# Designs tried in a protein design chat: miniprotein binders against Uncharacterized protein AF_1993. Part 11

Target 1, 103 residues: Uncharacterized protein AF_1993, of Archaeoglobus fulgidus (o28286)
Amino acid sequence: NYYYEANYDKELVAYDEGVFNDRVHFTSELLGPGTYRIIAGGTGIVEDIEIIDRSGNVVAKHEDTTNLLYGSSNSFVVRVNYAPPNPGEEYEATIEIYRYVEK
Below, E stands for the ipSAE of ESMFold2; O stands for the ipSAE of OpenDDE; V2 stands for 0.75 times the mean of E and O plus 0.25 times the DockQ between their complexes.

## First folded at step 13 (miniprotein)

Design P5 (from v2, 14 letters changed; at its last look DockQ between E and O 0.01; V2 from the best seeds 0.00; counts 0 for: pae E 25.9 > 1.5, placed apart)
Fold by OpenDDE base, look of step 13:
Structure P5 (fold): chain B 103 residues (1-103), chain A 93 residues (1-93)
Amino acid sequence: as target 1 above (103 residues)
Amino acid sequence: SKVRITIKIEADSPEEARELLEEIRRFAYELARKLGITVFVRIRIKDGTIEITITVEAEDPEVAEEFAEKIEQLAREIADQMGVKVEITIEVE
């Protein structure tokens, strides 16, 4: 983490924010090879962050983090799944994806 | 009546766009409260494009129309101030 923060700039490549009362998901555009910071938040439950390859296969699934550093030499898609804290309860869901770019 | 308003704006910087989005969102919620209706706002920023989707439900269609008109007016005013083009779509059910 420190290495990238010290040697790279972050560029926001995706942002999504909304209020929901049921399960929703955010799906990014196809992201090119590189290293990214994926931040999922809000008042809802972040169920997981999925990394999906160009073929549609889930290559990684993270259930225990809302702030993920992920790098890949291949293009990929990010999917974040959100759920209400209680059934039918309104909640906020946010997602930010930053690309690290060498200084 | 259910109304969906979609606002698309070309943004030079996603980061700078946040302040603008805050204004739109705040106005939407304020207006909704004033009119006694529920509003949901979703904001997406990707590839230099800002997409704001505002959804409201009102029993009185005239209230929904009033809401839509005021949001459209605000969006155009903001766009003019920023010197950017804006595309607004309003769907009324």
Scores: ipSAE 0.218, ipTM 0.614, lowest interface PAE 1.4, mean pLDDT 88
Fold by ESMFold2, look of step 13:
Structure P5 (fold): chain B 103 residues (1-103), chain A 93 residues (1-93)
Amino acid sequence: as target 1 above (103 residues)
Amino acid sequence: SKVRITIKIEADSPEEARELLEEIRRFAYELARKLGITVFVRIRIKDGTIEITITVEAEDPEVAEEFAEKIEQLAREIADQMGVKVEITIEVE
Protein backbone atom coordinates (compact mmCIF):
# COMPACT_ATOMS: atom_id res chain seq x y z
CA ASN B 1 0.00 0.00 0.00
CA TYR B 2 1.75 3.14 -1.26
CA TYR B 3 0.07 5.71 1.03
CA TYR B 4 1.03 3.92 4.25
CA GLU B 5 4.53 3.11 2.94
CA ALA B 6 5.16 6.76 2.13
CA ASN B 7 3.85 8.24 5.39
CA TYR B 8 4.70 5.62 8.02
CA ASP B 9 7.66 3.58 9.13
CA LYS B 10 7.16 -0.14 9.69
CA GLU B 11 8.34 -2.10 12.70
CA LEU B 12 8.54 -5.88 12.38
CA VAL B 13 6.79 -7.36 15.41
CA ALA B 14 6.35 -10.98 14.35
CA TYR B 15 7.96 -13.31 11.88
CA ASP B 16 7.68 -17.05 11.35
CA GLU B 17 8.73 -19.34 8.52
CA GLY B 18 8.69 -23.08 8.00
CA VAL B 19 8.13 -26.03 5.70
CA PHE B 20 5.08 -28.20 6.43
CA ASN B 21 2.97 -30.97 4.91
CA ASP B 22 -0.18 -30.65 6.99
CA ARG B 23 -2.56 -27.94 8.17
CA VAL B 24 -0.85 -25.49 10.52
CA HIS B 25 -1.62 -22.21 12.16
CA PHE B 26 0.70 -19.41 13.19
CA THR B 27 -0.37 -17.46 16.24
CA SER B 28 1.21 -14.18 17.27
CA GLU B 29 1.81 -12.98 20.80
CA LEU B 30 -0.72 -10.54 22.20
CA LEU B 31 -0.22 -7.38 20.15
CA GLY B 32 -0.90 -3.91 21.50
CA PRO B 33 -3.26 -1.36 19.97
CA GLY B 34 -2.21 0.06 16.62
CA THR B 35 -2.32 -0.34 12.86
CA TYR B 36 -0.69 -3.47 11.50
CA ARG B 37 0.20 -5.07 8.21
CA ILE B 38 -0.13 -8.85 8.22
CA ILE B 39 1.48 -10.66 5.31
CA ALA B 40 0.99 -14.40 4.79
CA GLY B 41 3.27 -15.80 2.11
CA GLY B 42 4.81 -18.97 0.80
CA THR B 43 3.53 -21.80 -1.37
CA GLY B 44 0.79 -23.05 0.96
CA ILE B 45 -2.86 -22.11 0.86
CA VAL B 46 -3.80 -19.35 3.28
CA GLU B 47 -7.26 -20.35 4.47
CA ASP B 48 -7.79 -17.23 6.58
CA ILE B 49 -6.33 -14.61 8.83
CA GLU B 50 -8.15 -14.43 12.15
CA ILE B 51 -8.20 -11.73 14.79
CA ILE B 52 -8.57 -13.08 18.31
CA ASP B 53 -9.41 -10.98 21.34
CA ARG B 54 -7.83 -11.21 24.80
CA SER B 55 -10.50 -13.72 25.89
CA GLY B 56 -9.72 -16.09 23.02
CA ASN B 57 -12.73 -15.25 20.84
CA VAL B 58 -12.37 -14.89 17.07
CA VAL B 59 -13.66 -11.38 16.42
CA ALA B 60 -12.73 -11.11 12.73
CA LYS B 61 -11.99 -13.58 9.95
CA HIS B 62 -10.51 -12.64 6.57
CA GLU B 63 -10.73 -15.40 3.96
CA ASP B 64 -9.97 -13.39 0.82
CA THR B 65 -6.57 -11.87 1.54
CA THR B 66 -2.95 -12.69 2.30
CA ASN B 67 -2.01 -9.04 2.88
CA LEU B 68 -4.23 -7.53 5.57
CA LEU B 69 -4.21 -4.01 6.96
CA TYR B 70 -5.73 -4.18 10.44
CA GLY B 71 -6.15 -1.55 13.12
CA SER B 72 -7.44 -1.83 16.67
CA SER B 73 -7.62 0.20 19.86
CA ASN B 74 -7.55 -3.12 21.76
CA SER B 75 -4.89 -5.76 22.18
CA PHE B 76 -5.35 -8.79 19.96
CA VAL B 77 -3.76 -11.94 18.61
CA VAL B 78 -3.33 -12.77 14.92
CA ARG B 79 -3.79 -16.33 13.74
CA VAL B 80 -3.02 -17.38 10.18
CA ASN B 81 -4.30 -20.75 9.01
CA TYR B 82 -2.53 -22.68 6.27
CA ALA B 83 -3.35 -25.82 4.33
CA PRO B 84 -1.24 -27.82 1.85
CA PRO B 85 -2.02 -27.19 -1.84
CA ASN B 86 -2.70 -30.93 -2.19
CA PRO B 87 -3.10 -33.54 0.57
CA GLY B 88 0.31 -34.34 2.04
CA GLU B 89 2.18 -31.95 -0.22
CA GLU B 90 5.08 -30.03 1.31
CA TYR B 91 4.77 -26.27 1.29
CA GLU B 92 6.43 -23.16 2.67
CA ALA B 93 4.60 -20.73 4.94
CA THR B 94 5.85 -17.30 5.97
CA ILE B 95 4.22 -14.78 8.30
CA GLU B 96 5.28 -11.16 8.65
CA ILE B 97 3.51 -8.70 10.93
CA TYR B 98 4.49 -5.05 10.94
CA ARG B 99 3.25 -2.23 13.13
CA TYR B 100 2.93 1.17 11.47
CA VAL B 101 4.63 4.03 13.30
CA GLU B 102 4.33 7.69 12.30
CA LYS B 103 7.45 9.05 10.61
CA SER A 1 -10.06 2.59 -5.94
CA LYS A 2 -12.18 1.05 -3.19
CA VAL A 3 -11.41 1.01 0.53
CA ARG A 4 -13.61 -0.42 3.28
CA ILE A 5 -13.23 0.75 6.88
CA THR A 6 -14.93 -1.26 9.62
CA ILE A 7 -15.02 0.10 13.16
CA LYS A 8 -16.29 -2.21 15.91
CA ILE A 9 -17.10 -0.85 19.35
CA GLU A 10 -17.22 -2.51 22.75
CA ALA A 11 -18.82 0.07 24.99
CA ASP A 12 -20.52 -0.33 28.38
CA SER A 13 -23.25 2.08 27.35
CA PRO A 14 -25.34 1.88 24.15
CA GLU A 15 -25.59 5.68 24.21
CA GLU A 16 -21.79 6.09 24.23
CA ALA A 17 -21.48 3.69 21.28
CA ARG A 18 -24.17 5.53 19.35
CA GLU A 19 -22.58 8.93 20.05
CA LEU A 20 -19.18 7.72 18.83
CA LEU A 21 -20.65 6.23 15.66
CA GLU A 22 -22.67 9.36 14.90
CA GLU A 23 -19.61 11.58 15.28
CA ILE A 24 -17.60 9.31 12.99
CA ARG A 25 -20.41 9.32 10.43
CA ARG A 26 -20.66 13.12 10.44
CA PHE A 27 -16.90 13.48 10.03
CA ALA A 28 -16.83 10.90 7.24
CA TYR A 29 -19.42 12.78 5.19
CA GLU A 30 -17.69 16.14 5.71
CA LEU A 31 -14.25 14.77 4.84
CA ALA A 32 -15.66 13.03 1.76
CA ARG A 33 -17.13 16.33 0.57
CA LYS A 34 -13.79 18.08 1.15
CA LEU A 35 -11.84 15.41 -0.76
CA GLY A 36 -14.39 15.14 -3.58
CA ILE A 37 -14.96 11.41 -3.05
CA THR A 38 -17.98 9.15 -2.61
CA VAL A 39 -18.57 7.30 0.65
CA PHE A 40 -21.25 4.90 1.85
CA VAL A 41 -21.90 4.49 5.56
CA ARG A 42 -23.54 1.51 7.24
CA ILE A 43 -24.16 1.05 10.94
CA ARG A 44 -25.16 -2.37 12.23
CA ILE A 45 -25.03 -4.80 15.10
CA LYS A 46 -23.05 -7.92 14.22
CA ASP A 47 -22.52 -10.83 16.62
CA GLY A 48 -23.34 -8.67 19.63
CA THR A 49 -21.00 -5.82 18.63
CA ILE A 50 -21.89 -2.45 17.23
CA GLU A 51 -20.07 -1.51 14.05
CA ILE A 52 -19.88 1.18 11.41
CA THR A 53 -18.69 0.39 7.88
CA ILE A 54 -17.52 3.13 5.57
CA THR A 55 -16.92 2.29 1.92
CA VAL A 56 -14.86 4.77 -0.10
CA GLU A 57 -14.85 4.93 -3.89
CA ALA A 58 -12.18 7.28 -5.24
CA GLU A 59 -10.31 7.49 -8.53
CA ASP A 60 -7.01 8.17 -6.77
CA PRO A 61 -6.05 5.35 -4.38
CA GLU A 62 -3.88 7.74 -2.33
CA VAL A 63 -6.94 9.94 -1.64
CA ALA A 64 -8.93 6.89 -0.54
CA GLU A 65 -6.12 5.85 1.81
CA GLU A 66 -5.81 9.41 3.17
CA PHE A 67 -9.52 9.28 3.95
CA ALA A 68 -9.13 5.91 5.68
CA GLU A 69 -6.20 7.10 7.78
CA LYS A 70 -8.08 10.19 8.95
CA ILE A 71 -11.15 8.14 9.86
CA GLU A 72 -8.98 5.71 11.83
CA GLN A 73 -7.26 8.59 13.63
CA LEU A 74 -10.59 10.15 14.57
CA ALA A 75 -12.06 6.86 15.76
CA ARG A 76 -9.05 6.20 18.00
CA GLU A 77 -9.12 9.76 19.35
CA ILE A 78 -12.82 9.64 20.23
CA ALA A 79 -12.52 6.15 21.69
CA ASP A 80 -9.64 7.30 23.92
CA GLN A 81 -11.61 10.36 25.04
CA MET A 82 -14.68 8.25 25.87
CA GLY A 83 -12.77 5.38 27.45
CA VAL A 84 -14.14 2.75 25.07
CA LYS A 85 -12.34 0.11 23.05
CA VAL A 86 -12.46 0.06 19.25
CA GLU A 87 -11.28 -2.34 16.60
CA ILE A 88 -10.57 -0.98 13.15
CA THR A 89 -10.16 -2.99 9.95
CA ILE A 90 -9.11 -1.33 6.69
CA GLU A 91 -9.48 -3.39 3.49
CA VAL A 92 -8.04 -2.13 0.18
CA GLU A 93 -9.39 -3.61 -3.04
Scores: ipSAE 0.000, ipTM 0.074, lowest interface PAE 25.9, mean pLDDT 79
ESMFold2 (binder alone), look of step 13: mean pLDDT 77; pTM 0.733

Design P6 (from v2, 15 letters changed; at its last look DockQ between E and O 0.70; V2 from the best seeds 0.00; counts 0 for: pae E 10.7 > 1.5)
Fold by OpenDDE base, look of step 13:
Structure P6 (fold): chain B 103 residues (1-103), chain A 93 residues (1-93)
Amino acid sequence: as target 1 above (103 residues)
Amino acid sequence: SKVRITIKIEADSPEEAWELLREIRRFAYELARKLGITVFVRIRIKDGTIEITITVEAEDPEVAEEFAEKIEQLAREIADQMGVKVEITIEVE
């Protein structure tokens, strides 16, 4: 793992949470170039974290992590897909996006 | 009938805002269960503003209205007690 904590501060740029009983997704605003920490959590299932370019194309898909370090020289959108642990079961979904800012 | 309640919170501290959020959310679900209706609560923080969106679905529009009125009343009462400012919008679909 690579860490920016020594030389960068984290700025919260997006936060969302909710209680749901069906599949939902979070879609961020357009994020500018930079390095970000994307944290998806809650009691639901995080199906995947998608990185989408300005043209709407999925450029990356992460299914094996809920804590993602992602950097890009281009603007992009984050999409996180959540699902209930069991059909129709209420669950909590959370998303935090931090941008690393040089100290 | 579908009703969307949006509550924008302006608080002096994040702690106060979160306290209000927790109370609203708790009450929303309790009331929904009592009324036998479905409710979804979403919280969003953007640009220093905290926004709560409560969506309720009820077969009877009167039930949905009752829900919305009670939520609004509760939110205002708690906000006043805490000294927090809130802007509430109710949309009926």
Scores: ipSAE 0.044, ipTM 0.428, lowest interface PAE 3.5, mean pLDDT 87
Fold by ESMFold2, look of step 13:
Structure P6 (fold): chain B 103 residues (1-103), chain A 93 residues (1-93)
Amino acid sequence: as target 1 above (103 residues)
Amino acid sequence: SKVRITIKIEADSPEEAWELLREIRRFAYELARKLGITVFVRIRIKDGTIEITITVEAEDPEVAEEFAEKIEQLAREIADQMGVKVEITIEVE
């Protein structure tokens, strides 16, 4: 957690942001191997953060988290699933993905 | 009436693109509230390109058109001031 902040810089590699009133999926492009910080923000309910391999298979699913540290030696896609806090309620949803790089 | 405005931003740096994007988003929400319409704003980054998509839902097609015209005008004005290239697409559904 704090180890990465002290020894690495964060490079923003994906960002998505919007205002919605229904379910939404935020899906990244294919990301290369590395260590990443995935931050799901906003006022919506983050149902999960999914890791998807190059073949389209969900290989990891993280519930009840909005700030995920994830590392892989393989390429992968991140998908964040949002829902309204109440039916039909307007909400903001964001996804920020940083790659850790050497300082 | 539903209108989708897509603005693709080509900037030398992410910081320039974010500045333009934040101003467009703020203006879009302010204008939408003044016009009494619903807008949805989505922002995406891929390979140094930032894309902002604004979706407008209005009962009156002329109001949706007015919104889209003002957003395009603002985007081009800010882009010119910053020396940033933009590609703007407006779709009526």
Scores: ipSAE 0.000, ipTM 0.275, lowest interface PAE 10.7, mean pLDDT 81
ESMFold2 (binder alone), look of step 13: mean pLDDT 80; pTM 0.773

Design y1 (from w3 with D47G G48D R65E; at its last look DockQ between E and O 0.96; V2 from the best seeds 0.85)
Fold by OpenDDE base, look of step 13:
Structure y1 (fold): chain B 103 residues (1-103), chain A 93 residues (1-93)
Amino acid sequence: as target 1 above (103 residues)
Amino acid sequence: SKVRITIKIEADSPEEAFRLLEEILRFALELARKLGIIIRYRIKIEGDTIEIEIFVEAEDPEVAEEFAKKIEQLAREIADQMGVKVEITIEVE
């Protein structure tokens, strides 16, 4: 987003990638309070992006996006679930999480 | 008690929409801190339209309602001052 980019700096706080042929998930480290851009990419299917609280409870699921702008007043964990485009098909999964910091 | 506050901002410019968003979020986070509650939010930005969903977690339902009312009030007040249109929905879960 232009205005976020114009008014905030993006700090990469998590990145991972891999090649898989079955359902997998990425789980981030504990993220502090703030606003984050969560980008799930690759050639696989992003089934959903889950938000998990400090107690391990899933507090939100987002199935409608691979580019999520999400924030919290408390710490949380991000889990992204990937699946092959077709059963057993090899695919790439990528995850990028950026924290927005006011300039 | 969980409350969802959805605010849809329709402004004449993306700058105005974004300014209103920032004010709402700043106030929401401050109020949450004062009330000792946790809030989470999702933001959708499409052109001059911004939608923010604020999820409120409070043990006391009255606190959650108070929060929601204050957020709605603030959003409307600032929107009026800016000449921006807002649509606000509050859902109790």
Scores: ipSAE 0.844, ipTM 0.926, lowest interface PAE 0.4, mean pLDDT 93
Fold by ESMFold2, look of step 13:
Structure y1 (fold): chain B 103 residues (1-103), chain A 93 residues (1-93)
Amino acid sequence: as target 1 above (103 residues)
Amino acid sequence: SKVRITIKIEADSPEEAFRLLEEILRFALELARKLGIIIRYRIKIEGDTIEIEIFVEAEDPEVAEEFAKKIEQLAREIADQMGVKVEITIEVE
């Protein structure tokens, strides 16, 4: 949180937003090794944040947060799954991904 | 084999907790490089406590075990030197 922000600069590596009424997902570009903050938001439901390895396999799923602090010694892809808050309801979905770089 | 190392840092201040986290991560990434393994990690920060989960998958179980033992040893040594309490759990899956 605050101390991570005080000692590291954040480089924005992904940003997107849209309005939907059905289940959708966001899939990032391949991210290099490092420590990242992944912030999924909007007015819908963020069902999970998945980590996908270079081969396309899901290696982790995080269902307990929309603000994930995660890292890897290897490259990976982030996928975020969204759902409407109520069946057929219009909602906004957002994603921000930052890489932490040492000051 | 898959190993999960969970380190819960309970410090007197957020600054102490973060310093220990940084040392653990720096060592873990260098050790992973030396052993030729891939690690992934998740960090949870709640007040003055920090929890880090380190996930290791290695073809050789001895390598995964060596990594886990060295991380635990380092974390305990630095925590003792700093006067910080840690709880460490190692799970083999």
Scores: ipSAE 0.789, ipTM 0.904, lowest interface PAE 0.6, mean pLDDT 91
ESMFold2 (binder alone), look of step 13: mean pLDDT 83; pTM 0.807

Design y2 (from w3 with I50F; at its last fold request DockQ between E and O 0.96; V2 from the best seeds 0.88)
Fold by OpenDDE base, fold request of step 15:
Structure y2 (fold): chain B 103 residues (1-103), chain A 93 residues (1-93)
Amino acid sequence: as target 1 above (103 residues)
Amino acid sequence: SKVRITIKIEADSPEEAFRLLEEILRFALELARKLGIIIRYRIKIEDGTFEIEIFVEAEDPEVAREFAKKIEQLAREIADQMGVKVEITIEVE
């Protein structure tokens, strides 16, 4: 996002990638308060991006995007669920999470 | 009580819209801290569209309502000062 990039530094806080043929998920470490960009990619299906609070409760599920700009006043965890495009089909899954920090 | 505040911003310039969005968010975070509540938010920035959804969860429904009202008030005030249009929706879940 141009406007965030222009006004904030972007710090990579989580990254992972792999090749799979079944449903998998990526779960981030506990992220502190702030605004984050969550990018889920690859050739697989991104089922959803879940936001989990510090108590372990799923507080939000986002199924409408693979590039989510999200934040919280408290700590939280991100979980991204991936699935093969077809049963047993090999696919790539990628995840990038960036924290925006004011310049 | 769970409350969702959606603010859609329409401005002559994207820069103005973004500034308003940032001001709203800054205020929301500050107010949340003062009230001792947690807020989460989703920001949508697309071509010509600036939107922020703020999710509030408070044990006391009145706190959630107070928060929502203050956010709406601030958003409208700043928008007016900037000559920007805002559409605000508050939903109780």
Scores: ipSAE 0.871, ipTM 0.933, lowest interface PAE 0.4, mean pLDDT 94
Fold by ESMFold2, fold request of step 15:
Structure y2 (fold): chain B 103 residues (1-103), chain A 93 residues (1-93)
Amino acid sequence: as target 1 above (103 residues)
Amino acid sequence: SKVRITIKIEADSPEEAFRLLEEILRFALELARKLGIIIRYRIKIEDGTFEIEIFVEAEDPEVAREFAKKIEQLAREIADQMGVKVEITIEVE
């Protein structure tokens, strides 16, 4: 999104990619308070982006986007669930997480 | 107590809508710190539509209600000053 990019610097805090043929998860390290851009992609299906609190509880589940703008006043973990586009089909899964910081 | 505050910003100028969103979020984070509560938020900026959802989980329902009231008051006050319309929904669970 142009508005956040124009007004904030962004810091890459997580990146991963791989090739899979079954359902898989990406789970981030514990992220500190702040506003984040979470971008899930690849050639498979991104089923959802989950927000997990410090106790390990899923506190939010986003099924309507692969480019999520989300934040918290406390620490949290991001988990992204992927599935093959067809049963057993090989696919690429990717994740990028940026933290927005003041210029 | 779980409260969700949804603020939809209806402005002719996307730059004004973004400024209002930034002010609301800045105030919400400071208020959360002062009240000792945790908030989470999702921001949606799609095709000129500006929306922020703020999620509050507080042990004391009065604290959650105070937070929601103050956010609504701030959002409406700044929106009036800017000539911007806002639609605010507060949901209590």
Scores: ipSAE 0.841, ipTM 0.926, lowest interface PAE 0.4, mean pLDDT 91
ESMFold2, look of step 13: ipSAE 0.818; ipTM 0.916
ESMFold2 (binder alone), look of step 13: mean pLDDT 83; pTM 0.812
OpenDDE base, look of step 13: ipSAE 0.870; ipTM 0.934
ESMFold2, look of step 14: ipSAE 0.818; ipTM 0.917
ESMFold2 (binder alone), look of step 14: mean pLDDT 83; pTM 0.813
OpenDDE base, look of step 14: ipSAE 0.869; ipTM 0.933
ESMFold2, fold request of step 15: ipSAE 0.823, 0.835; ipTM 0.918, 0.922
ESMFold2 (binder alone), fold request of step 15: mean pLDDT 83, 82, 83; pTM 0.810, 0.801, 0.817
OpenDDE base, fold request of step 15: ipSAE 0.868, 0.871; ipTM 0.933, 0.933

## First folded at step 14 (miniprotein)

Design z1 (from y2 with D47G G48D R65E; at its last look DockQ between E and O 0.95; V2 from the best seeds 0.87)
Fold by ESMFold2, look of step 14:
Structure z1 (fold): chain B 103 residues (1-103), chain A 93 residues (1-93)
Amino acid sequence: as target 1 above (103 residues)
Amino acid sequence: SKVRITIKIEADSPEEAFRLLEEILRFALELARKLGIIIRYRIKIEGDTFEIEIFVEAEDPEVAEEFAKKIEQLAREIADQMGVKVEITIEVE
């Protein structure tokens, strides 16, 4: 969005993509403290974006967006769950994660 | 102990709303460091409405409550000085 782009630089810290025909999830590397933009894309259905703590516990689940602005004072992992738009249908799934840094 | 603090900001100027949100977040991160607690947060910007949800996890519920009270006090003080409206909800899980 305009306000974060006007005030911060974005550094791409994770990117992945694939083609699937069943339910899959993408899981990031461990991310350090900071404010992030998490963008789940492609032609499939994004069921949720989960936040997982260092111990492996799911601490948050977001079903209401594919473009999440989220941060933490500690390390965390992002997991995105995808489903085909129709049973057995081939689809593309993508994930982009940016960290906001001071200009 | 888990506490959720939701702050909704409505301002005539989106720049002022963003400035208030940033000040709240900066204070929250510093206070969390001083209290030795972990916070997580989600920011939603939709049109002229700015919202931040702050999630606190602390072993001592009194520490989580102290954090929430201080954040609410700061947010209301700055909002009053800036002439913006805020709606603050504190939930214990």
Scores: ipSAE 0.819, ipTM 0.915, lowest interface PAE 0.5, mean pLDDT 91
Fold by OpenDDE base, look of step 14:
Structure z1 (fold): chain B 103 residues (1-103), chain A 93 residues (1-93)
Amino acid sequence: as target 1 above (103 residues)
Amino acid sequence: SKVRITIKIEADSPEEAFRLLEEILRFALELARKLGIIIRYRIKIEGDTFEIEIFVEAEDPEVAEEFAKKIEQLAREIADQMGVKVEITIEVE
């Protein structure tokens, strides 16, 4: 995002990628309070991006985006769920999470 | 109690809209800290559209409502000062 990039530095806090042929999920480490950009990519289907609180409860699900700008005043975990575009089809899944820091 | 505050910002300058969004968020986070409550938020910036959704969770429903009202008040005040338009929706979940 232009405006955030112009006013903030971003730090990569999580990155992963792989090739799969069934449903998989990526679960981040505990992220501290702040604003994050969550980017789910690859050739697979991104089913949703889940936000999980410190108690392990899913507090939000986002199905309408693969590039999510999200934040919290408390620590949280991100889970991204991927699926093959067709049953048993091999696909690539990627995840990038950046934390924004004021310049 | 869960409350969702949606603020849609329309400004002549996208830079102004962004500044307002950031000020609202900064205030919200500070207020949440003072009240000892947790808030989560999603920011949507698409073209000239600037939107922030703030999710408030509080044990006391009155605290959540008061928080929402204060955010709305601040948003409108700053918007008026900047000459920008805001559409604010508060929903209890």
Scores: ipSAE 0.872, ipTM 0.934, lowest interface PAE 0.4, mean pLDDT 94
ESMFold2 (binder alone), look of step 14: mean pLDDT 83; pTM 0.812

Design z2 (from y2 with I38L; at its last look DockQ between E and O 0.97; V2 from the best seeds 0.86)
Fold by ESMFold2, look of step 14:
Structure z2 (fold): chain B 103 residues (1-103), chain A 93 residues (1-93)
Amino acid sequence: as target 1 above (103 residues)
Amino acid sequence: SKVRITIKIEADSPEEAFRLLEEILRFALELARKLGILIRYRIKIEDGTFEIEIFVEAEDPEVAREFAKKIEQLAREIADQMGVKVEITIEVE
């Protein structure tokens, strides 16, 4: 995080949190072009972070991180899929999305 | 046409690596705008490694290939000028 935080300001564009006991997803509003940090968390499982284009197609899935640094020259939607750590177990899910802007 | 460009930057100075990554991204976005193509990218900075993956889709496969070629050329030129090492992989679908 240090290099982007040192060189760019951040604008919070999405935040949510909740408590669940089943699979849920978070879907952002349409995000404009730019570089974003997408942080998914909580006490459950973050299964993936998906990137959805303007036509509604999933164009990328990221299963290897819960802190994704991603961008586009076009608009896109972020979807994060969550699951309970054990079947039916209550868990917290969180999402923060920041857009980086020049200082 | 779909092309994936992966550039992994290895430098003694992480500040130089980050600067190279920024220059590559700035150039890629400007070139994409000029060519009327769309790009997506993922940046990975962890454990001293700097990586950018650029995904391009263009109707004309020649445009996508020329985009990738120009990005590779720029990345190698700047890396040589800075004295940093880059590993570049271009994958075509």
Scores: ipSAE 0.787, ipTM 0.912, lowest interface PAE 0.8, mean pLDDT 91
Fold by OpenDDE base, look of step 14:
Structure z2 (fold): chain B 103 residues (1-103), chain A 93 residues (1-93)
Amino acid sequence: as target 1 above (103 residues)
Amino acid sequence: SKVRITIKIEADSPEEAFRLLEEILRFALELARKLGILIRYRIKIEDGTFEIEIFVEAEDPEVAREFAKKIEQLAREIADQMGVKVEITIEVE
């Protein structure tokens, strides 16, 4: 995002990738308070991006984006759910999470 | 009590819209800290549209309501000063 990139530095806090042929999920480490860019990519289907609180409860599900700008005043976990584009079809799944830091 | 505050910003300058969004968020975070409550938020910046959704959870519904009202008040105040338009929706979940 141009405006955030212009005013903030971004620090990569999580990255993962893999090739799969069934439904999988990526679960981040506990992220501290702040504003994050969550990017889910690859050739698979991104079913949703879930936000999980410290207690393990899903507090939000985002199904309308694969590039989510999200933040919290508390710590949280990100879970991204992927699925094959067709049943049993091999696909790539990628996840990038950046934390924004004021310049 | 759970409250969702949605603020949609329209400005002649996208830079102004972004500045307003950031000021609202900064205020919200500070207010939440002072009140000892937790908030989370989603920001949407697409094709010149600037939107922020703030989710508030508080044990006391009155605290959540007052928080939302203060955010709305600030947003409108700054928007007026900047000559920017805002559409604000507060929903109890």
Scores: ipSAE 0.864, ipTM 0.932, lowest interface PAE 0.4, mean pLDDT 93
ESMFold2 (binder alone), look of step 14: mean pLDDT 83; pTM 0.813

Design z3 (from y2 with I38M; at its last look DockQ between E and O 0.95; V2 from the best seeds 0.86)
Fold by ESMFold2, look of step 14:
Structure z3 (fold): chain B 103 residues (1-103), chain A 93 residues (1-93)
Amino acid sequence: as target 1 above (103 residues)
Amino acid sequence: SKVRITIKIEADSPEEAFRLLEEILRFALELARKLGIMIRYRIKIEDGTFEIEIFVEAEDPEVAREFAKKIEQLAREIADQMGVKVEITIEVE
């Protein structure tokens, strides 16, 4: 979005892409404190974006967006769950995670 | 103890709404550091409206409640000063 992009630089901290025909997930490395933009995409279904704490517990599940603006004062892990648009159909899945940093 | 603070901001000027959101987040992070607590947050930006949800986890329920009250007080004070509308919801989980 315009407002965050106008005021902060972005550092790419995770990127992946692939072609699949079944349910798959992406799990990030442990991310440090900060404000992040998590963009899940492709031609398949993004079922949710989950936030996992350092202990391995799912502390949030976001089913309402594929472009999540999220942050923490502590470390966390992001997991994104994908599904084919139709049973057995090939689809592309993509994930980009940026950290916002001071200009 | 777990508390969720939802602050919905609506302003004639989106730049003012964004400024208020940034002020609230900056204060929340500093207060959390001073109180020794952790916070997580989600920001939602839609045309003409800005929302931040702050999730607080603290061992002491009184600390979590103190945090929430101070965030609400700050948000309302700055919003009044700026002429910006806010809706604040505090939920104890």
Scores: ipSAE 0.784, ipTM 0.906, lowest interface PAE 0.7, mean pLDDT 90
Fold by OpenDDE base, look of step 14:
Structure z3 (fold): chain B 103 residues (1-103), chain A 93 residues (1-93)
Amino acid sequence: as target 1 above (103 residues)
Amino acid sequence: SKVRITIKIEADSPEEAFRLLEEILRFALELARKLGIMIRYRIKIEDGTFEIEIFVEAEDPEVAREFAKKIEQLAREIADQMGVKVEITIEVE
């Protein structure tokens, strides 16, 4: 995002990738308070991006984006759910999470 | 009690819209800290549209309501000063 990139530095806090042929999920480590860019990519289907609180409860699901700008005043976990584009089809899944830091 | 505050910003300058969005967010975070409550938020910046959704959770529904009202008040105040338009929706979930 141009405006955030212009005013903030971004720090990569999570990255993962893999090749799969069934449904999988990526679960981040506990992220501290702040604003994050969550990017889910690859050739698979991104079913949703879930936000999970410290107690393990899903507090939000985002199904309308693969590039989510999200933040919290408290710590949270990100879970991204992937699925094959067709049943049993091999696909790539990628996840990038950046934390924005004021310049 | 859970409250969702949606603020859509329209400005002649996208930079102004972004500045307003950031000021609203900073205020919201500070207010939440002072009140000892948690908030989470989603920001949408696309095709000249600037939107922020703030989700408030508080044990006391009145606290959540007052928080939302203060955010709305601030947003409108700053928007007026900047000559920017805002559409604000507050929903109880």
Scores: ipSAE 0.861, ipTM 0.931, lowest interface PAE 0.4, mean pLDDT 93
ESMFold2 (binder alone), look of step 14: mean pLDDT 83; pTM 0.815

